VHH binders against c4kar8. Designs and how they scored, part 367

Target 1, 263 residues: c4kar8
Amino acid sequence: MAELSTPSPASPAPLDGGRGDELEKFTLRGARQILQLLQDLITHRGLITAHTGGGHSFMTAVLKVDEERGRVVLDPSPDPQANRRALAAPRLTCVTQLDGIRIQFPLVGLGEGQDKGRPALFAPLPAEMLRLQRREFYRLQVPLAHELSCLLKAEDLARKPVEVSARVIDIGAGGVAVVVPTGAAEFVIGGTLPACRLALPDGEPIELDLEVRNLNRQTQRNGTEQLRVGLRFAALPRAADTRIQRYIFKTERALNAKARGGL
Short names: E, the ipSAE of ESMFold2; O, the ipSAE of OpenDDE; V2, 0.75 times the mean of E and O plus 0.25 times the DockQ between their complexes.

## First folded at step 22 (VHH)

Design kh14 (framework vhh_vobarilizumab_d1; at its last look DockQ between E and O 0.65; V2 from the best seeds 0.70)
Fold by ESMFold2, look of step 22:
Structure kh14 (fold): chain B 263 residues (1-263), chain A 125 residues (1-125)
Amino acid sequence: as target 1 above (263 residues)
Amino acid sequence: EVQLVESGGGLVQPGGSLRLSCAASGFTFSYYAMAWYRQAPGKGRELVAVITSGGSTSYADSVKGRFTISRDNAKNTLYLQMNSLRPEDTAVYYCARVEVWYKDRSGTTFEMDYWGQGTLVTVSS
């Protein structure tokens, strides 16, 4: 029992690197920090999903780190084709979770051989590792009864200002997803919506700049067309971040308490 | 206790042949890649040949076609058959166990953890 690690519940997809500063604050670059985190993965026997591209991945583990030689040793796949894909890939993206902490790191220059007579994969130490607590990747599904909204300052087809009140369907530390009627405004991926207002129950709306990350058209059961818009928070002040995290925490606790006591 | 004991060295005329042997003990021989290195007077040690646990071989350019590395896993013995010997083959020959090897896009890395004491090969008239 003492050596049991928490298994990953699903094979999580790699996080997009995002904009340069979006994930940077969660990125470890210190050699001592990287070595310690890799050692923690070894100690806890953490299972790692290694993504080779093209939707392919295999399960692995870090067997050892060699600080002096600047390399990491990985468990090869029992599937020879998975190993061939890994060796051919320009980059191996490793993803795992340990005690609710998401860990992601790239390996470049993968090699195949033996360590002390046993098959192994070899790579240089990663130059960086992403380490995220649950709140840093978690998205709360907003209860319908809350009717959380975000006022978007966008443009119509003629590039004239238009304000759209959008229902928030999920919220996390890095952004929201909203729905708007199709045609309410023109959105472009990568576009910036300045001075939008996020309405939370606990005070005045938060003024924030949003960046459009994705767009998805939806048809409701009643035939109504709507647009799902994924929005990233830009330059979020600490006070605004605190209010958003407080909302997420309180709502999640309330939902959990209702589930435990709902008789 | 890992032991590697070379034998078969000696004095030979140019164009002659020698067979070197390396008796291995203290480890599971069949799991490890094994190598021959040599060191000529005044020079560093140079890789001569490698044989993997699966029997794949690799040779230095200077010995290709003349030297053959082989192994007998039942006898825990590594061999080097040296034919068409030249004066520049004069060296102390070492048996070595490969601790780590791997091949990546930049080439092949070999790292040794145990060496024999060596056997002298002299090629002269």
Scores: ipSAE 0.661, ipTM 0.858, lowest interface PAE 0.7, mean pLDDT 87
Fold by OpenDDE, look of step 22:
Structure kh14 (fold): chain B 263 residues (1-263), chain A 125 residues (1-125)
Amino acid sequence: as target 1 above (263 residues)
Amino acid sequence: EVQLVESGGGLVQPGGSLRLSCAASGFTFSYYAMAWYRQAPGKGRELVAVITSGGSTSYADSVKGRFTISRDNAKNTLYLQMNSLRPEDTAVYYCARVEVWYKDRSGTTFEMDYWGQGTLVTVSS
């Protein structure tokens, strides 16, 4: 009876090959965002797989973030060989998951030492952290209290230009879903709405081009009909993308904190 | 409460020897790296020697080959054996607990969190 050695699930290869452009949308580069995400990893005691290259990895955790000194403290491996590999590596690729979202970040310039009598690994704060939300699957449900809106530049049935203020109901890295009154404008799937304005709570509206991707008529509980319009960001400046990602991240954290009985 | 108490300082002639001791209390001494610092009159405080919890040692170039840092974990005591003392070694010597140290490609960094009151060493003819 040959014991079928169940192949150990291959550690997901570092996502090397994704088109650089798509990954940028999920990359956090803001110092505050990075610090917050690292702090979240500490709070949740998130286990991290640290890849040292050559197919080697070890389990670690973020023990401390020192904002003032710009460093992160990691739990060393119980395997001295793994620690040696980590220290010798030009880059440590850290992979973890928080709330079902894959997080990846590089650490460079690792050092070994001690923190308050405990062995530790030290590294400068990562310059970037990748938060991989499958674009297709993750949409942040916008809290009603945020009152996100999008001014749509559309046409009516007569092809006359009209501006429609739409409530944003969900937002993701790739687009927004909005609700508009039925008959407010004519939308065509695949059509482009140029020079629209997305209003976020944190500043001036973002001007962007939107592509209509989906149309759904919805009947509200009160019997009122609304049109749900799924819109893709057709052209989004990098700065705008960053603001959107920041908003999503901040809001998601707040919602999760609330769900856990926090604030 | 963490306490570090230095002893063994005094007057010695050039070429003489002294042994400083630092009695540690209020923490698990064996887990921490420890350091000796000194401050000469009118000068800043400078690192003299460090010893890790594992017993690895590092010395300032000015004292290398003359001074030896050691520890007795059973006694919670740090030592500094000073040989071939010179007038320029005249200083207040401080024992310190290393809160954080780390070594990377650029070097070793030490951060201290607790200090003793110091013991005076005077090297004079």
Scores: ipSAE 0.782, ipTM 0.901, lowest interface PAE 0.5, mean pLDDT 89
ESMFold2 (binder alone), look of step 22: mean pLDDT 84; pTM 0.822

Design kh15 (framework vhh_vobarilizumab_d1; at its last look DockQ between E and O 0.66; V2 from the best seeds 0.65)
Fold by OpenDDE, look of step 22:
Structure kh15 (fold): chain B 263 residues (1-263), chain A 125 residues (1-125)
Amino acid sequence: as target 1 above (263 residues)
Amino acid sequence: EVQLVESGGGLVQPGGSLRLSCAASGFTFSYYAMAWYRQAPGKGRELVAVITSGGSTSYADSVKGRFTISRDNAKNTLYLQMNSLRPEDTAVYYCARVEVWYKDRSGTTYTFDYWGQGTLVTVSS
């Protein structure tokens, strides 16, 4: 009776060395963005797999962010050996998922301690966080001729309210991607932009709340830098949803007809 | 409400011994690291000793080998046994609750959130 050696779960394949350039698009390096994303992980009680190397990992969570001291507080493993490995590791690779988006970030310089009577692991804030957004939702590329725009209510670097008219480049059931001039406003991933106005061709602008989900700097062919902002519909009234869906459907139909040799 | 009440201070001759006590209430004493501070006349506050919830201890170099920090979790009491007292040990001694401590490769850092009123220790001939 040959004991079928259950194949050891294959170590997650190293993220295929897709060109370093593509990963940069999904890498957050801004201090405010990192803080916001960590706060989001706290809010959602996201479980994190912390890899210590050598095929070892343990489950943890971000318990607290100490902005003043520049530290993240993690839940220690119930396994003392795992904690020892974590503390001995030169780097902890943290992997989690938030809203279907894979998040990965390194922690270095781990320490042990206690926060208000609770054992905890401490680390400096990560210098970077990788956020891999899977395009799960079909997004319509907005024809340039439609000139869809979104008035964003944001803040500048001084936290002064600013309104930015952004061109909508794609739209889906869950949100929009827009382009704005670099420096027009400060956007933070996970931040909410309240009372924005999405202009569709078929009527009055739709007032809606938007959540910043992605930021990508793009250099145009002319050398001009633009910021692509991925925005999620945070609260969409049913009537607005219907209008958006109708627009998408109508536009898709028109594009398909044109592609088939229709005028 | 968190309370820390120190006792055991007094006048002692050089070379003498004292035992300070700190009665803790209003929190789960056994979960927290605790510390002793002192403030000599005209000087700043200095950390004297720390004891973790697990019983690990650390001491200032000035008191190492002479002072012993201990705790009785059943009594919610922190102690400081002071032996071989010197005039330079004259100070108000404070009990403190450690809010946060962390140890990394660079050392151990402590923050405190509650202090007692202190007890005076005078070492004089």
Scores: ipSAE 0.786, ipTM 0.909, lowest interface PAE 0.5, mean pLDDT 89
Fold by ESMFold2, look of step 22:
Structure kh15 (fold): chain B 263 residues (1-263), chain A 125 residues (1-125)
Amino acid sequence: as target 1 above (263 residues)
Amino acid sequence: EVQLVESGGGLVQPGGSLRLSCAASGFTFSYYAMAWYRQAPGKGRELVAVITSGGSTSYADSVKGRFTISRDNAKNTLYLQMNSLRPEDTAVYYCARVEVWYKDRSGTTYTFDYWGQGTLVTVSS
């Protein structure tokens, strides 16, 4: 055997709550839809990461659904401390994947007991479940060689219009993250940047409205200050969405080919 | 085939004692919580006592301090020791296997999947 031991990857984290309005269209709230999705998880025996808060989580699975009593039955952790944390938590955030679809749902009111002589955890059925295909949550890390940019139509400190060419560091179906020099413009969380232009390698730049979702100031090794700006696409036309998805797919394919060839 | 067979019922004077037994077969007894419930003539069923697989017990208020539920996993047998019996304890007593139980903030929920035919306890002079 030529394999080397590698550290286990970190458990999947819940999606960022600050993206709540972007995710609403993928949220299931119908009782039948929720029951069917839970049944699908049972059938495939998918492993679930259950987050209890404070950076703690444990692995579980949905064992069954008691539709008559409105309860979901979960596999308890072999670690008693994890079970105690779960029972004490006001909310258990469950994250899993089924056939390339990411699934996330909350459980509230967790209890402990037995099902046909076997220890189990019990909770009311979730009121909602998030169901996303990969393209709906995935963010491509843009290769430096692509020099992908977005022209931001923003304002300076004096509220005068300014155009800033920002390097795109990641891109997904719902938005981009960019970096700009500190002080190039004033950005406000919740602010709208109309008529920005996203330059993809193929074709004309895409004109789109962006909303500022987060700001992070950072210092590079050379001492240069820059601002990372998280931007959401507002009202993205279908044609623009198609071009963005095509870029992501093509770039992933190219990156995967290089990784296999380079070992 | 899961089977539960109660025994030990009979006639007893007020203040007296009886010990009920329930012989279990057809399943792994030590894995299951077990219960006694009773039905007085013309009345609904009342859950009397529960014992978990780990030995934790709970009782109806009407019998606390007088009745003791216990189990012998080696003999696959459930017991109910009934002391200081009163005329209102007159009922058919049923042994039951707990299918599901769980405890949350609203209390403890039990469901039952198998029960016996019962044993009659009569408390009378």
Scores: ipSAE 0.517, ipTM 0.829, lowest interface PAE 1.5, mean pLDDT 87
ESMFold2 (binder alone), look of step 22: mean pLDDT 83; pTM 0.824

Design kh16 (framework vhh_vobarilizumab_d1; at its last look DockQ between E and O 0.86; V2 from the best seeds 0.67)
Fold by ESMFold2, look of step 22:
Structure kh16 (fold): chain B 263 residues (1-263), chain A 125 residues (1-125)
Amino acid sequence: as target 1 above (263 residues)
Amino acid sequence: EVQLVESGGGLVQPGGSLRLSCAASGFTFSYYAMAWYRQAPGKGRELVAVITRGGSTSYADSVKGRFTISRDNAKNTLYLQMNSLRPEDTAVYYCARVEVWYVDRSGTTYEFDYWGQGTLVTVSS
């Protein structure tokens, strides 16, 4: 049943350049696309959280877009301090949702004044807008009890093949984060690990190619060293994608049921 | 129907004074910033003065200290008091309604949507 939806108030932190390459394919840069998306926000009366930095934000909305002058008009905050922060900020990061889609865009060069006698904020059109479905940005924190693992086909310091069984700590549509003991293998950011095996609880392990995106060294409570490795899925088959999404959905539903039921 | 009707122009000697009026109708006058601009023969348009709905004023450097913009919201009338007139002030003066104004890091922007037919001010001996 198709239901008419309105954007919900959203307060998630802005997505940043830490996922820059992963987000590029969801980034709109065409003027026509940007204008249409802004018009959609106006039409659906989307509430926008505008982040000014330093942990401060305020609620706003796009009141109009002026294509001829290349600018947007925003609703000012009733709080004068919020408006002052916005005007002083080097950029205003706007986040909202439309029909289950997360939308994020920067505004630079903010001004304050009036539009037909009414207070308003003004800015040039954004140069880019992110448009993401939930599946494309969500990462499930894997419950420890699931013992989810990924067999990595990597190399040691002598560049000899080694297999490392790594615990999966989070998983999303685009990849996993794992932990391994430091020194178990040599990882290079941008490097590819072919034919790794991701073990989900249901069915045979998934064979997939992984790309190393980030590395973070940690010392555990007992003094042992471990390495957190962020891995991107390369060319994920549809069947594998379906199994991963099914795992995420079932696990999230089960975790939500426990939270509602309590103990 | 928005209308702006200027009056009060005329011939005046250098050093003299003149008061321009602009009668506004067809809109809620008190909601809008209002402006005077002028155009000398063969020249481009020059913004002379602006008054906001809150009463704050701004002036072109060429007229500061000599001209005073004011408004009477009860009479829907905008005024320009011009003192110490100079031959360079000779122009057609237009009353204008400010549609949009804002201040950003690059300065102040004013955009007009309606203006009158103008009133001629000639300053000569």
Scores: ipSAE 0.473, ipTM 0.799, lowest interface PAE 1.8, mean pLDDT 87
Fold by OpenDDE, look of step 22:
Order: structure tokens, then C-alpha cells, then sequence
Structure kh16 (fold): chain B 263 residues (1-263), chain A 125 residues (1-125)
């Protein structure tokens, strides 16, 4: 009876810093907020995955927060090698979850020592903490059958206004990813596309402003090149937000029902 | 209650030797780093020596090579052997428990939570 080694759940990859602008809304920088969140982690005895780089990580916990001295105390790993890696790392990326919310924060300047007779790791308080609500970061992969599209108002290489019908491949509360034919328009990261139209299955298109956040050239299996464009909702009316949320919820429910054999 | 009681101080001639003792009670002595401080008349407190749980030691430059810090965990006692005493070593010597210590890229930090009442060492011809 070969014990099927259940693949250890892949340690959530540290959020690649490239999604910078969307993450800013969820980044805490206030000293009081950071202290409170760290205290909450202590109270709930939250286990933290500390990433040291190079694919290495260890489990730790916040043991103490010292506001006066501006430091955080962590539980060291029982593995001396993990502790050595932590101390050698220029940055420790800590990842945890509290009440279903993903929390990520960097620690820099780690030291090792003792607190009240117990071995501990020490670091300055993080300058920022990322609090990601699952719902906000969840991007629904749009079923092909829904034919979700977005009419992009962009410019060509000659700066002539062009309208490009783009297929929406994923959608979340904060934006959409679309695919466009290569050369259909010129996109600039940080650029705004005004008065675009998102077509949802449930009614009239939603007019909205989009900001270009990411550009990725993809080659399809058939050899055709496509441009994936990550777009943030720059100005979304409340009614539009509600419609988008409703669509996501409804679609997720349907997909889950299908996955459970209910359809 | 945590208690630290120093002993062994007294009058000694320049070049002489003394051994200070600190009896610790009220906590698990073997789990804590310990230190000696001194305060000369009209001067601030000065860290003299530290010994970790593992027995690693550090000394102030002014006493390096002359003083030796040691511990007996079975007796819950900290010691300071002082050799080649100088008039500038005249001070009240205090035993201290290290609450926190850590080493980072900037150096070593020590924080102390309990002190003894001290023992007077006078070096005079």
C-alpha cells in the first residue's frame, strides 16, 4: 500500500511586487495600524510562513511587539539552518492569514538573541503590512462561454484613436485582464483609457475608465501572438461595482455547482 | 521574587585581586544571561562584563584581560574575578539580569530588568 504522499500544499508564492498599484489600497503604513495588526496576530497565535528567499521558508509566530523600542520578536525555527538563512537574508517575507484575510509583511534587519530566557529572533517593526481580503483579490477566470468583452478606447502608433474589442479573461473587484491582438493599439503602463465599455451578460455595457497596469505578450499554441493587458478600474460607479460583484458571485456559484456534479 | 545579592567587595591595594559573587534567586538562573555593572563616584553606570546562557563572555575594554566573568548554574551564582586592580576600578559593582539580548548587523544589544543592591570595591593605596 504505497502511502500517496499528499503533495505538501505549495507555499503561497510571495506576492510578486509587480502588482504594485492595486496592492497600495491594501497596504497599511500607519504605525498604529501595523501595531494593532501585529498584536492581533499574537492574540490569535497566528502561524506565519517566513520566506527567506531561494524557495526556502520556515514557520514562525510573532511572540511580542515592542512599540517603545520599535521591534518585533519572532519564534525561531527549530531548524538552525533555517535561522541562519533568515539572519543572512536581506529581507524576510512573512505570510499569514487572519480571519480568512491574507497578511503579508516584510522584515529587514533580523537579529538573533534571547528574550526572558528564551531564544528569539528580533526585527524592527515592518514599515508596511499588506492585508488582502480574499474577495478583493479573487480574480474569476471568465468562462469562455460567457464571451465577456471590453471595448477599449485606445490609440494606435500614430496616436489615432482606435476602438479595440478585447476578450475579458479574468475579472475581479479591482479590474480585468483582457487579450487583444498584437498591434491593435498601443498601451502604456500607467496610461488611462477613458470611457471604455465592459459588456456583462446581464445587461447594458458598463462605461468605465481603465488604467493599464500590466502588459504581457503571449504566444498561443497556434503560434498567434496576443497581448494580455491588465487593467484597473480607475473610476467605477457604485452601481457598476455592484453589477460586477454580482456577476462574479453568480459565476463562481455556478462553477462550484458544476464542479460538485450538480450540473 | 527575583533577587540578586552581591558580595565580596572591599578595600584592596593597587595591583591586588578581588572576587565578587552574586547570589541569584526567584528565577531559573541558567536560562538568563547575566552581567556586571559598575558605578564610580560621580560617574554613570558602566557595563563591565556579560555572560550568556551558553557561557559566551564579553568585556568592556577598560577591564579586558584583567576581569573574568563566570557562572555556576548549580549554585545560582555569578562571579567576577578582578585582577590587577587599579584606582579607576573603584566603584559600586552591581549584578544584573539580562532580560533581552540580540545580535544583528549593527552589533549586540543588551537590556536589563533586575539589579542587585551592589557591593563597594575601593582600590587605594
Amino acid sequence: as target 1 above (263 residues)
Amino acid sequence: EVQLVESGGGLVQPGGSLRLSCAASGFTFSYYAMAWYRQAPGKGRELVAVITRGGSTSYADSVKGRFTISRDNAKNTLYLQMNSLRPEDTAVYYCARVEVWYVDRSGTTYEFDYWGQGTLVTVSS
Scores: ipSAE 0.731, ipTM 0.875, lowest interface PAE 0.5, mean pLDDT 89
ESMFold2 (binder alone), look of step 22: mean pLDDT 83; pTM 0.825

Design kh17 (framework vhh_vobarilizumab_d1; at its last look DockQ between E and O 0.65; V2 from the best seeds 0.65)
Fold by OpenDDE, look of step 22:
Structure kh17 (fold): chain B 263 residues (1-263), chain A 125 residues (1-125)
Amino acid sequence: as target 1 above (263 residues)
Amino acid sequence: EVQLVESGGGLVQPGGSLRLSCAASGFTFSYYAMAWYRQAPGKGRELVAVITKGGSTSYADSVKGRFTISRDNAKNTLYLQMNSLRPEDTAVYYCARVEVWYVDRSGTTYEFDYWGQGTLVTVSS
């Protein structure tokens, strides 16, 4: 009876840097966002796989974030060799998961020492953190209280320009889903809606072009028919993308906190 | 409460010797790196010596070969043996607890969270 050695689940290969443009959408670069995410890792005692290169890794955790000094403190490996490798590495690639979301971030300039008598590894704060949601297009369900809206520039059945204020029901890095009253405008899959305005809670509306990707008629519980329109962001400016990502991140955090009995 | 109390300072002639002591209390002394630093009149603070919990030592170049930092964990006491004292060694000497230290490619960083009141060492003919 040959014991079929169940192949040890292959450590997910470091995301090959090739699909650079798509990864940028999931990359956090804001100092506050980075600090918050690191703090969340501390709070949840998230185990981190630290890759030192050459196929070597060790388990660590974020012990402390020092905002004032711009540094992160990590738990050293019990293996001195692993720590030596980490210190010798030009870059430490940290991989973890929080709430089912893969998080990856680089640390550069590692040092070893002690914090309050405890051995620790020290590094400057990461310049970026990648937050990858399993679904290529994770869409945040927008809380009704946020009242996100998108002003759609569309055409009616007569091809007359019309502006439709649509409620945003979900938002992701790639687009939004909105609901509009039935008959408010004519939407064609593959059609472009130019110079639309997405209203986020944190500032001025974002002007963007939208591509219609999906149309779904929905009947509400009250019997009212609504049209759900799936829209892709077309040519999204970098600043707008950053704002959208920030909103998504902030909202997700708030929702998760609420779900855990916090606020 | 964390306390560091220095003693052993005084007047000494050039070429003389002194031994400073720092009595530590209010924390697990053996877990922390400790340091001596000094401040001469009209000058900034200068790190003199550091000793890790493991007994590794580091010295400023100005005192290397003349000063010896040591610790007695059983007595919760830090020492600085100062030999071949020079007028330029005249300063208030402070004992400090190292909260954080680390070594990276840029060098060694020390951060202190507690220090004593200091003891005056005067080297004069």
Scores: ipSAE 0.740, ipTM 0.880, lowest interface PAE 0.5, mean pLDDT 89
Fold by ESMFold2, look of step 22:
Structure kh17 (fold): chain B 263 residues (1-263), chain A 125 residues (1-125)
Amino acid sequence: as target 1 above (263 residues)
Amino acid sequence: EVQLVESGGGLVQPGGSLRLSCAASGFTFSYYAMAWYRQAPGKGRELVAVITKGGSTSYADSVKGRFTISRDNAKNTLYLQMNSLRPEDTAVYYCARVEVWYVDRSGTTYEFDYWGQGTLVTVSS
């Protein structure tokens, strides 16, 4: 296998639990696959960010996997407080990246002790591991200059149809986040917005069904109040998926070229 | 190679005392938790006592208050002082090195990778 990729400077955050059903198809549950992936992390000394909740995390590594006993052995933190938080946490969410592949897995039932005289943390093997290619988790922050929009076919408070033109702030393979004026429509988490239209620069708008996944009320620096709406693509045809991925790739390429003077 | 050699067993009357020794070699003794376990005729192995590298001890309920585990890191030697011996203490006693131990919500786990040939303790009138 190739050398380990360097982690980003910021601590990797766990993927949002509110997206859990869209990530299920990328979840490995086979014992052999899980053991092999953990072994790959050991072999390449993969650096893991372990999240304990409340915004706390520490760096660790998988030192050993014991298939017969059904457990993993982790490197403890040099900070005793981080170890105490990890042992107290109901679960430890481990996040890492190996050769451009994002890996995330939970550990429960963490213990503290020694392996061959050296301090270590112990946990049962995870029952599942999330393994994602970049396209499966990446979200492009849409440049303001693109003025990307999505026409939402929603309902007002009286359940009457309304159309809302929403600015797209990020876009990925699985959905978009948009902003709308507060009160422009009634949005319900889990609700479906049929026949919305996503306007990309390279052709006619894409017609797609969207599902509301999250809502967040925001006040901007200029005092404007707006609603951030997280939207999942329902069954996305290949042609629509291709156009979205092309937009993301082209935009990233253009942004990188601008930053590097066109190299 | 790792070697553990027990000594100090023998025949003793009920109420008597014995001190077992275990000479360790082939590893950095002070880095490891060490244990005594025993096997009576017709019975499975029983963990008797454990001492950590830091000197903390634990004991089986059957020997608590009568047996004392200790270690001398300068001499690479593990000890078991056995007082108020009873016929049910009759067993072969083994010194063992703890490979893995940890404490989680379910309790404490000990796993051993090396043990000696044992020393026989017989408690009989």
Scores: ipSAE 0.569, ipTM 0.823, lowest interface PAE 1.2, mean pLDDT 87
ESMFold2 (binder alone), look of step 22: mean pLDDT 84; pTM 0.826

